# Designs tried in a protein design chat: VHH binders against Iron-regulated protein A (irpA). Part 1

Scores and structures below are computed, not measured.

Target 1, 312 residues: Iron-regulated protein A (irpA), of Synechococcus elongatus (p12608)
Amino acid sequence: LITNQTIQGFVDQVVVPSYVSVAAGATQLEQALQTYQQAPTAANLEAARQAWRVARDRWEQTECFAFGPADSEGFDGAMDTWPIDRQGLKTAAAQPVEQREDSRKGFHAIEELLFAATEPTLSDRQHLVILATDLTKQAQGLVTRWQQASDQPAYRSVLLSAGSTDSAYPTLNAAGTEIVQGLVDSLSEVASEKIGGPLETQEPDRFESFVSRNTLSDLRNNWTGAWNVYRGQRSDGVAAGSLQQRLQQQHPVIAQQLDQQFATARQALWAIPEPIETNLASPRGKVAVLTAQTAIAAVSDTLERQVLPLVQ
Unless a header shows other numbers, all headers, positions and changes below count from the first letter of the chain; Kabat numbers aren't used for antibody chains.
F is the ipSAE of ESMFold2-Fast. E and O are both the ipSAE of ESMFold2, at different seeds. Each is the mean of both directions, binder to target and target to binder. V2 is 0.75 times the mean of E and O plus 0.25 times the DockQ between their complexes.
[cut] marks letters that were taken out.
Atom coordinates printed by the task and the answers are left out, and those that the model quotes come from them; centres of patches stay.

## First folded at step 4 (VHH)

Design p03 (from o13 with E50S K98R; framework vhh_ozoralizumab_d1)
Fold by ESMFold2-Fast, scan of step 4:
Structure p03 (fold): chain B 312 residues (1-312), chain A 121 residues (1-121)
Amino acid sequence: as target 1 above (312 residues)
Amino acid sequence: EVQLVESGGGLVQPGGSLRLSCAASGFTFSAYAMYWVRQAPGKGLEWVSSISGSGTSTKYPDSVKGRFTISRDNAKNTLYLQMNSLRPEDTAVYYCARWGSTSYPRGFDYRGQGTLVTVSS
């Protein structure tokens, strides 16, 4: 099922462009926060908030391939630890960000200072620039780790060497397993934790991006990221050598089922009333959220039970 | 050659605390993210916590957030799980597991024999 073209497309058409997009978004957020610090107008605050949403949305599209450097080298922890240490964040302004625990930096630390109050204080505005500068550094570091050799091989090269002697991926199927397992894990977490957690506790503030009311966008971007990996590109269509194309050629019944389940999950996610945080207050809202949870779980289950065995 | 050996389980009353340990050998411990997973009687495997190779990044499901803390000592090749405010529903066999981000198969490559935690009065 997995070819050299499948792995190359995954890396060069999905992973690397996604991380480049995240770094660009982080840079834009940093610039918006610098502008807001210099001129703290309502318009500049809204521009900074919008820039955070854009950067966050792009980051959420990468969760299904958070293996390798994002996981093992701490980028995911530095950028997206949740829940944050709200008390520690208030006293951390004097501590160099590189020395802080992950719970006092990253997307959600920025979210807290940028969205929790009607207007950030002068101290908050200064702190936001420091946090955004670090986020940009982390995002750029992740791009560099995938594209450039240093004391370790570029991770692009590690994946592209699948099947070679002494490769971290001893066969093409080993790389395929990593890719499919990433999809399974990401979508399973969305269904069981990101949606399932708030549904179980019935507490809206258990939604991850509650402070900004960005959780529904997070979930929609988790779906988009998984869809991009499956189709092998970030634009419309089916990429040559993609998992989707290979399944359509080799296992058309599974492909048809999975294509339908992705479409059903998309429909369910986009049917949830905004913001998702208000949906626990009504029977209609609860049904919409439960419907999306069930549809996303179905995609994960099909990938785990029917696709994963084809690459193991 | 890869071995994971859990210890520290036992009988504890509701509201009590236990600290689990996992001794790892046969691999470069600091290079791998590590996991605690559990299995209650008659139920499936449930993820409890994860920690990055460096120990700086940790994750927890809502069922244990605020009560359990995962940590590691890379100099001693040891993984820990500090469990506070224990509840009867925490009764399970707890397993130390290695998840290889760059190895095949990815799943839980290695899992120890487990240590039983019973929470009852």
Scores: ipSAE 0.000, ipTM 0.163, lowest interface PAE 16.3, mean pLDDT 87

Design p10 (from o13 with T102P; framework vhh_ozoralizumab_d1)
Fold by ESMFold2-Fast, scan of step 4:
Structure p10 (fold): chain B 312 residues (1-312), chain A 121 residues (1-121)
Amino acid sequence: as target 1 above (312 residues)
Amino acid sequence: EVQLVESGGGLVQPGGSLRLSCAASGFTFSAYAMYWVRQAPGKGLEWVSEISGSGTSTKYPDSVKGRFTISRDNAKNTLYLQMNSLRPEDTAVYYCAKWGSPSYPRGFDYRGQGTLVTVSS
């Protein structure tokens, strides 16, 4: 099922462009926060908040391929640890960010300072610039690790060498397993933890981006990222050699089922009233959230039980 | 399938040392951070060490810091935990694990039977 073209498209049409997009978003957030620090107007605050949402949305599209450097070298932890240490964050401003615990930096540390109050204090504005500078460094570092060799091979090269004797992926199917497992893990986490946690406790503040009310956008971008990986590109259509195209050619019944399940999950996610955090207060809202959970879980289950065995 | 096989546990006296090993298969070992977690009888799971995929970054909770050392050999797909100055409180089944997601408290993905460490005079 997996060809050299499948792996090349995954890396060059999805992974690398997504991380480049994240780095650009982080840079724009850093610039917006520098502008807000220098001129703390309501307009500049709103611009900084929107820049955070844009960067966050782009980051959420990468969660389905959080293997390799994102996991193995701690980028995901540094950028996106949750929950944060709120008391530690308050006292951490004087500490070099590179020496901080992951729970005192990253997207959610910025979220806390930027959204928790009606407006940030002078101290918060100074701290936000430090955090955004680090986030930009992490995002750029992740792009570099995928594209450029250093003391380790570029991760692009590691995946593209799948099937060779020197590769960490000894067969094309080993790389395919990594890709499919990423989809399974990401979508399973969305259904069981990101949605399931708040549903089980009935506590709106268990939604990850509760402070900014960005959780629904997070979930929608988790779906978008998984869809991009499945179809093999970020632009519209089905890429040549993609997992979707290969399944349509070799396992059309499974492909039809997955295509429909992805579509059903999309419809359910986009039907949830914004913000998702208010949906636990009503029977109608709970049904919308449960419907989305069930639909996303179905995609993950089909990938694990029917697609994963085809690449092992 | 992901498989993690722990070994090296046993009975040891307080102040003693043990080295635990974990043989990993079914995934690209170097692409993931690895963890040691433990569970004492009748208690919950406790994180005891973390190592980055390259092995250059390690983290420990205060309860074991300075006494335990995590390391890995990516060529052999093997994770190690060197345990020194063992205390009765270290008695537990030890598991090696991957993390589900660093951004969420999803919990550790561990598949092995674990290896029992008993610290008793």
Scores: ipSAE 0.089, ipTM 0.578, lowest interface PAE 6.7, mean pLDDT 90

Design p13 (from o13 with S30R; framework vhh_ozoralizumab_d1)
Fold by ESMFold2-Fast, scan of step 4:
Structure p13 (fold): chain B 312 residues (1-312), chain A 121 residues (1-121)
Amino acid sequence: as target 1 above (312 residues)
Amino acid sequence: EVQLVESGGGLVQPGGSLRLSCAASGFTFRAYAMYWVRQAPGKGLEWVSEISGSGTSTKYPDSVKGRFTISRDNAKNTLYLQMNSLRPEDTAVYYCAKWGSTSYPRGFDYRGQGTLVTVSS
């Protein structure tokens, strides 16, 4: 099922462009927060909040391929640890960001200072610039790790060399397993933890982006990221050599089932009333959230039970 | 909890044969490609065979091709490695492995103790 074209499309049409997009978003957020710090108007606050949402949405599309440098070199931890250490964050402003625990920096540290109050304090505005500068550094670092050789080979090259003597991926099937397992794990986490946790306890503040009310957007972008990986590109359509095209050619029954399950999950996620945090307990909201959980879990289950065995 | 238990190693003379076994549990065995990897004294981990989840596709590096045969019994959750025409350079601890897990997201998941193969006169 997996070819060199499948891996190349995954890396060059999905992973690298996604990380470049995240870095651009982080840079825009940093600029918006610098502007807000210098001129703390309501308009500049709203621009900074919007820039955070854009950067966050782009980041959430990368969660299904958080293997490699994102995991092994600590980028995911530095950028997206949750829950935040709220007390530690308040006292951490004087501590260099490089010396801080992951729970005192990243997207959710910025979220806390930017959204928790009606407006940030002077101290918060100064701290936000420091946090955004670090977030930009992390995002650019992740792009560099995928694109450029240093004391280690570029991770793009590691995946593209799958099946060669020097690759960390000894076969094309090893690379394919990594890709499909990323989809399985990401969608399973969405259904069981991101949706399932708050749904089971009926506690809206258990939603990861509760402070900003961005959780539904997070979930929709998790679906979008997985859909992009499955199709082999971020633009509309089906890429040549993609998982979707290969399944349609070699296992059309499984492909039809999976295509329908992705579509059903999308319909269900986009039917959830906004914001999810406010609507969790309403009868309509609860049914919509349960429906989305079930639909996303079905995608993950089909990938694990039917697609993963074919990606060998 | 993923469990991989290797057995069948031992001392054998050059030109001899051994059959290694791996009992797997804690995951859907038939869904995963399985690997044999080895670590010789003072050297890094080396991949020596791969088999698809269905058992229909196998791969080997040139160093063992034609001498080693990987197989699996999905009904018993067991992986095998038949090693023929053994050479002193085949001396290593052999591990069975799958690719990736929560604990090993980027590499071989070889949680077992391994089984020692010594090829010596």
Scores: ipSAE 0.000, ipTM 0.253, lowest interface PAE 13.9, mean pLDDT 88

Design p14 (from o13 with A31G; framework vhh_ozoralizumab_d1)
Fold by ESMFold2-Fast, scan of step 4:
Structure p14 (fold): chain B 312 residues (1-312), chain A 121 residues (1-121)
Amino acid sequence: as target 1 above (312 residues)
Amino acid sequence: EVQLVESGGGLVQPGGSLRLSCAASGFTFSGYAMYWVRQAPGKGLEWVSEISGSGTSTKYPDSVKGRFTISRDNAKNTLYLQMNSLRPEDTAVYYCAKWGSTSYPRGFDYRGQGTLVTVSS
């Protein structure tokens, strides 16, 4: 099922452009926060908040391929640890960011300082610039790790060498397994933990981006990222050699089921009233959230039980 | 099916050494950073060591730095922890762990069954 074109499309049409997009978003957020620090107006605060949402949305599209450097070299931990240490964050301002625990930096540390109060303090504004500078460094580092050789080969070349002697991916199917497992793991987490956790506890503050009320956008971007990987590109249509095209050609019944399940999950996610955090207060809201959970879980289940065996 | 199986624990006297092993299966081992974490009786989980997927980067907390060495053999899908100059406070169940972007909020994914290390006179 997996060809060289499948792997190359995944890397060159989805992974690398997504990380480049994240790095651009992080850079824009850093610039917005520098502007806000220098001129703390309501307009500059709103611009910084919007820049955070944009960078966060782009990052969430990458969660389904967080294997390799994002996991193995600590980028994900440095950028997106949750929950954060709220009390430790306030006292960490004077500590170099490189010496901090992951729970005191990254997207959610920025979220806390930027959104928790009506207006950040002078100390918060100074701290936000430090955090955004580190976030930008991490995001640029991920791009570099995928595209450039250094003391290690570029991770792009590691995946593209699948099937070579003594490669980290001894067969094309080993690379395919990594890709499909990433989809399974990310969508399973969305259903069972990102949505399931708040549903089980009935606590709105268990939604990951509760402070900014960005959780529904996070979940929609988790779906979008998975859809991009499945179709093999970030633009409209089905890419040549994509998992979707290969399934349509070789396993059309599974492909039709999976295509329909992705569409059903999309419809359910986009039907949830904004912000998702308010939906636990009403029977109608709970049904909308549960419907989305069920639909996303169905996608993950089909990928694990019907697609994963085809790439092993 | 993802599995992590720890071995090599036992009873040792203070100042002794042990080598722990973790056999990994069901995932692309070399693609993931691996961790040793421990839990002493009645206490919480404590991070002990970290190694990058390639094996080129390692990290240790001050409590074990200079005494413990983490290593991996990607060809054998095996993680190791060499423990030297053992102290009574090193007594714990040791777990092999993977951190994923999707560990939520538990911190570590695919924890194994553990291996008991007892350091006593």
Scores: ipSAE 0.005, ipTM 0.302, lowest interface PAE 10.7, mean pLDDT 88

Design p15 (from o13 with A33S; framework vhh_ozoralizumab_d1)
Fold by ESMFold2-Fast, scan of step 4:
Structure p15 (fold): chain B 312 residues (1-312), chain A 121 residues (1-121)
Amino acid sequence: as target 1 above (312 residues)
Amino acid sequence: EVQLVESGGGLVQPGGSLRLSCAASGFTFSAYSMYWVRQAPGKGLEWVSEISGSGTSTKYPDSVKGRFTISRDNAKNTLYLQMNSLRPEDTAVYYCAKWGSTSYPRGFDYRGQGTLVTVSS
C-alpha cells in the first residue's frame, strides 16, 4: 500500500508545511505580545489572544504526526504539556525558561496568563513575551530538525530513505505503519480522552483549552490534521500516492467506508455548539458532543482494524 | 501496537543497586526519546531520566543525578536504567515511557505494567 510517493507527499505536502505554518503563527504571536507589552490597550490584548488561537489551531493539526523529532527531541513536551503547573508557573517568572519544567512553559502557560484574567498584569505582560519567545524558538527548531542535517540527518531524509539499508525505517511499510499509527493514536485520544474525559466527569474545566475556550477549535483542527494526512496534502483534493488514493485503488470498500466516516466525523464536530465548555451540560450540547465522540472513534477503529494491517 | 515491558525490579537494601530493563516493540524505537518515570505509593508520577533517540543526550532531575544512569540499545529495542546508591525514597513502581502529544495528560506515554522497586531493610 505504501510507495515512495506516499511518504514524499506526507513529508513535503503535509508535515513540513504544517510545521512551517506553526512557526509563522508562533512568530506572529510573539510580535503581537511584544506590541501588547509596549501598548497595553484592549485592542492589542484582543490581537494577542487571536494570534494565540491561530498558532494553537495550526499546532493542533500536527498532533497526528508527533513522532520523530517532535517526540524524540522534546519539542512536543516543551510546546504543549497539559495540564500546566499553575503554581509553578507563577514562581517560575524569574527562572530562565529553558531551565523550566515543561509544565511551566508552552501554549498552555501562555494561555493561562493571556486568558485567565480579564486583563493580564504588568508582570504577566513581561512573562508572556518571554514564553512566546521560547515557543517561537521551539517551533522554528522543529522546522529545522525536519529540513536540515546537523548532528543527526534531517528527519525528512530519514523518512524519504525508508526501505534503504541505512534507514531507521527498514521498509516502506515501516514508514506507513508510523503514519497510520499516528492517525489511530491521535483520533483515539480525541474520542476517549479529549472529549471522553470531560464527558465522563461532566466537568468542563477538564477540556484542555478551557481557559481560552478554544477546545472545540482544538478538536476540529485535530480532525483537519488527520484528514490532511489521509488525503496526502493540505489543499483540497486527493494527492497522488496518498493513503486515500492508494486505498481507493487497492481496497475500494475500505476506502469508501473510511471516506464516509471522516465526512460523518467532520459534520458531527462542526455541529457542536460553541463554545463546547459552556454547552457540555445542555441536553443539545451533550448529544452533539456524544455524536462527535462516536464518529471520531469510528474513524480511529477503521484505521486500526482495517488499514493498519495493510501496512504492517 | 505499542508495547513496553519493564523488568528488573525487586527488594534491595539501602545503598544497593538494581538494573531495570524495558523491551520496546510496535514503533521505531530509535526515533523516540525514552524516559523512566516512577510512582511511589500514594504519590504522583515523577520523571527520573531521559535519553534522546540517538542515545547521545541524557537528562536527570537533581533527586537522582549521579546515582542513576539511563542507556539504550537501539539494535535490541531495549532501554535500561542503572540505579546505584538506592535510598528508601526511591521505592516506587518504575515505568518506561515515550513522549507524545497523543498521551493524556499530555506528556509521558507509558503502557507497561511497570516494575516494583522496594528499598528497605
Scores: ipSAE 0.006, ipTM 0.389, lowest interface PAE 9.8, mean pLDDT 89

Design p16 (from o13 with G53R; framework vhh_ozoralizumab_d1)
Fold by ESMFold2-Fast, scan of step 4:
Structure p16 (fold): chain B 312 residues (1-312), chain A 121 residues (1-121)
Amino acid sequence: as target 1 above (312 residues)
Amino acid sequence: EVQLVESGGGLVQPGGSLRLSCAASGFTFSAYAMYWVRQAPGKGLEWVSEISRSGTSTKYPDSVKGRFTISRDNAKNTLYLQMNSLRPEDTAVYYCAKWGSTSYPRGFDYRGQGTLVTVSS
C-alpha cells in the first residue's frame, strides 16, 4: 500500500507545509502582541486574539503527525502543554522561558493571559510578548528540524530513507505504520478524550481551549489535519500516491467506507453549535457533540482495524 | 482500556532515595509522552516530570530538577521515576499519567491508582 511517493507526499505536501504555516502564524501572533504592547487599544487586542486563533488552528492540524521531533525533542510539550500552571505563570515573568516548566509557556499560557480577563494588564502585555517570542522560536525550530541536518539528520530525510539500511524505518510499511498510527491515535484522542472527557462529566471547563472558547475550532482542525494526511495534500483533491488513492485502487470497499466516514465526521463536527463550551449542556448541543464523537470514533476504528493491518 | 499501575512508594528518611515504576497497558505505550504527577495531602495535582515518546527529551519543574530523573523502557511498557535527596515536602501520592496523545496534561482521567511516598523521620 505504501510507496516512496506516499511518504514523499506526506512529508512535502502535508507535514513540512503545515509546520511552515504554524511558524508563519506564530510570527504573526508575535507581531500582533508587539503592536498591542506598544498601543494597547481594543482593536489591537482583538487583532492579537485573532492571531492566536489562527496560529492555534494551524497547530491543531499537525497533531496527527506529532511523532519524531515534535515528540522526541519536546516541541509539542513546549508549545502545547495543558492545563497550565496558573499560579506558576503569575510568578514566571522574571524567569527565562528556557528555564520554565512546559506548563508555564506555549499556546495555553498565551491563551490564559490573552483571554482570561476582559483585558490584559501592562505586566500581562509584556509577558505575552516574551511568550510569543518563545512560541515563534519553537515553531521555527520544528520547521528547521524537519528540513535541515545538524547534529542529527533532517527528519524529512529520516522518513524518506524508509527501507534503507540502518534507517529508523526499516521498510516502506514501517513509515506507513507511523503515518496510519498517527491518524488512529489522533482521531481516537479527539473522540475519547477531547470530546469524551467533557461530555462524560458535563464539565465544559474540561475542554482544552475553554479559556478562549476555541475548542470547537481545535476539533475541526484536528479533523482537517487527518483529512490532509489521508488525501496526501492540503488543497482540494486526492494526491497521487496518497493513502486515499492507494486504498481506492487496491481496497475500494475499505476506501468507500472510509471516505464516507470522513465526510460524516466532518458534517457532524460542523453541525455542533458554537461555542461548544456553552452548548454542551443543552439537549441540542449534547446530541450534536455525541453524534460527532461517534462519527470521529468510527473513522479511527476503520483506520485501526482495516487500514493499519494493510501497512503492518 | 487504559491501565496504569504504579509501584515503589514507601516510607523513607529525608535525604533518602526511591524508584517508582509504572506498568502501562491498553494503549500503544511507545506512541505517547508520559508524565509523573503528585498530590500532597490537602493540595492539588502538581506536575513532577515529563518524558517524550522515545525517552530522549525530559523536563522537570524547579522543585525537583536535579533530584528526580524520569525514564522509560518502551519494550517493557514501563515508566520510571528515580527520586534522590528526598525532602518532607516531596510527601505525596505519585501518579503515572498519559493524559492525552499530544498535549500535557489534558486531565487526570488516564492516571493510575497512585503510589504513596512518605518522607519523614
Scores: ipSAE 0.000, ipTM 0.286, lowest interface PAE 12.2, mean pLDDT 87

Design p17 (from o13 with S54K; framework vhh_ozoralizumab_d1)
Fold by ESMFold2-Fast, scan of step 4:
Structure p17 (fold): chain B 312 residues (1-312), chain A 121 residues (1-121)
Amino acid sequence: as target 1 above (312 residues)
Amino acid sequence: EVQLVESGGGLVQPGGSLRLSCAASGFTFSAYAMYWVRQAPGKGLEWVSEISGKGTSTKYPDSVKGRFTISRDNAKNTLYLQMNSLRPEDTAVYYCAKWGSTSYPRGFDYRGQGTLVTVSS
């Protein structure tokens, strides 16, 4: 099912452009926070908050392919550890960011200082710039690890070498398994943990981006990332050699089922009243959240039970 | 259903060593970063080690850095914590956890009953 074109499209049309987009978003957030530090107006605070949401949304689209450098070299931990150490964050300003535990930096450390209070303090504004500078460095480092050789080969090259004699991916299907397993795990986590946890306890503060009220956007971007991987590109349409095209050619019944399930999940996620945090307990919100959970779980289940065996 | 079963705790003198184990089931173990977290009697949860899904990246807070080593055996779905040069302040119930949980305490889930480590003279 998996060809060299499938792997190349995944890397060059989805993974690398997504990480480039994250780095650009982190840079824009850093600039917005520098502007806010220098001129702490309500308008500049709103601009910084919006820039955080944009960067966060782009990052959430990458969760379905958090293998390789994101995992093995600690980028995911440095950028997206949750929960944060709130007390440690308050005392960490005197410690260089590169020496801090992951729970005192990254997206959610920035979220805490930027959104928890009505307005950040002077010390919060100074600390936010430090955190955003580190986030930008991490995001750019992740792009570099995928595109450029150094002490290690570029991870793009590692994946594109799948099936060669000394590859970390001994067959094309080994690379396909990594890709499909990423989709399964990401969507399963959305349904069972990101949605399922708060839904089960009826505690909206269990949502990961509760402080910023960004959780629904996180979930929608998790779907978007998975959809992009399935289609083999971030622009509209079906890419040549994509998992979707290959399934249409080799297993059209499974392809039709997945296309319908992705569409149903999208409709359900976009029907949830925003913000999800304040609408969880409402009759309309609870039904919408349950519907979305079921639809997303169905996509993950089909990928695991019907697609994953095809890329063995 | 996700299940984590910790073992290996016990009573040890200051300066001693212990190796904790965690048997994981019900999820794709190698796909998740795993953590050891601890809770001293009457205190809050404290993160003490992190290991990436493939085992190639590890992180520690300064309080245990150089003394604790986290490792994993993905073929056996088992997580380990080697604890050396133990101090009285290391006394706690130790839990293994995966990140992204919403069940305890808003960040770490799928932990078991934990394993008690007591460091005393």
Scores: ipSAE 0.000, ipTM 0.161, lowest interface PAE 15.2, mean pLDDT 86

Design p18 (from o13 with G53Y; framework vhh_ozoralizumab_d1)
Fold by ESMFold2-Fast, scan of step 4:
Structure p18 (fold): chain B 312 residues (1-312), chain A 121 residues (1-121)
Amino acid sequence: as target 1 above (312 residues)
Amino acid sequence: EVQLVESGGGLVQPGGSLRLSCAASGFTFSAYAMYWVRQAPGKGLEWVSEISYSGTSTKYPDSVKGRFTISRDNAKNTLYLQMNSLRPEDTAVYYCAKWGSTSYPRGFDYRGQGTLVTVSS
């Protein structure tokens, strides 16, 4: 099922462009926060909040391929630890960001200072710039790890060398297993943890981006990221050599089922009333959230039970 | 309120089999992934198996893979663990578990009272 073209498309059409997009978003957020610090107007605050949402949405599209450097070299921890240490964040301003616990920096630390109050204080504005500068450094570092050799080979090269002598991925199917497992784990977490936790307790503050009311956008971008990986590109259509195309060619029944389940999950996620945090308890909102949870879990289950064995 | 009630534990000889059951109530069982976790005497909590809400996806650590099978009956709100080829090192209190913590990574704070499995010669 997995070819060199499948792996190349995954890396060059999905992973690397997604991380580049995240780094650009983080840089824009840093610039917006610098502008807000210099001129703390309502317009500049709104621009900074919008820049955070853009960067966050782009990051959420990468969660289905958090293996490799994102996991092993701590980028995910540094950028997206949740829940944050809210009490520790208040005292962390005096501590160099490089020495902080992951729970006192990253997207959700920025979220807390930027969204929790009607407007950030003077000290919050300086702290936000420090946090955004670190987020930009982490995002740029992740791009660098994928594209450039240093003490270690570029991770792009590690994946593209799958099946060659001395490769970390001894076969094309070993790389395929990594890709499909990432989809399984990411979508399973969305259904069981991100949606399932708040749904079960009926506590909206258990939604990951509750403070900003960005959780529904997070979930929609988790779906979008998985869909991009499946299709082998971020633009519309189906890439040559993609998982979707290869399944359509070799396992058309599985492909039809999976295509339909992705479509059903998309329909369900986009039917959830905005914001998910305030609509969870309503009868319509609760049914919509449960429907989305069920649909997303079905995608994960099909990937694990029917697709994963084809690449092992 | 969430309730998870385990049963089926007992004394068994090495190589034997046991089937554990967990009766769930207080939540929509069919909407949640379920877990079995265990705690051996003098050791920490160890994840044993995981099943998707639909029952079609399961996961196991290498220590029990091929010997243990997790399953569920959503119509009866019941989770099962079929344990075959039991070894003395499988001796533990087994808990039916559901994610109940707000923290990442996954927590198993909403677990039942447990059922003791003793594997001895």
Scores: ipSAE 0.000, ipTM 0.141, lowest interface PAE 15.8, mean pLDDT 87

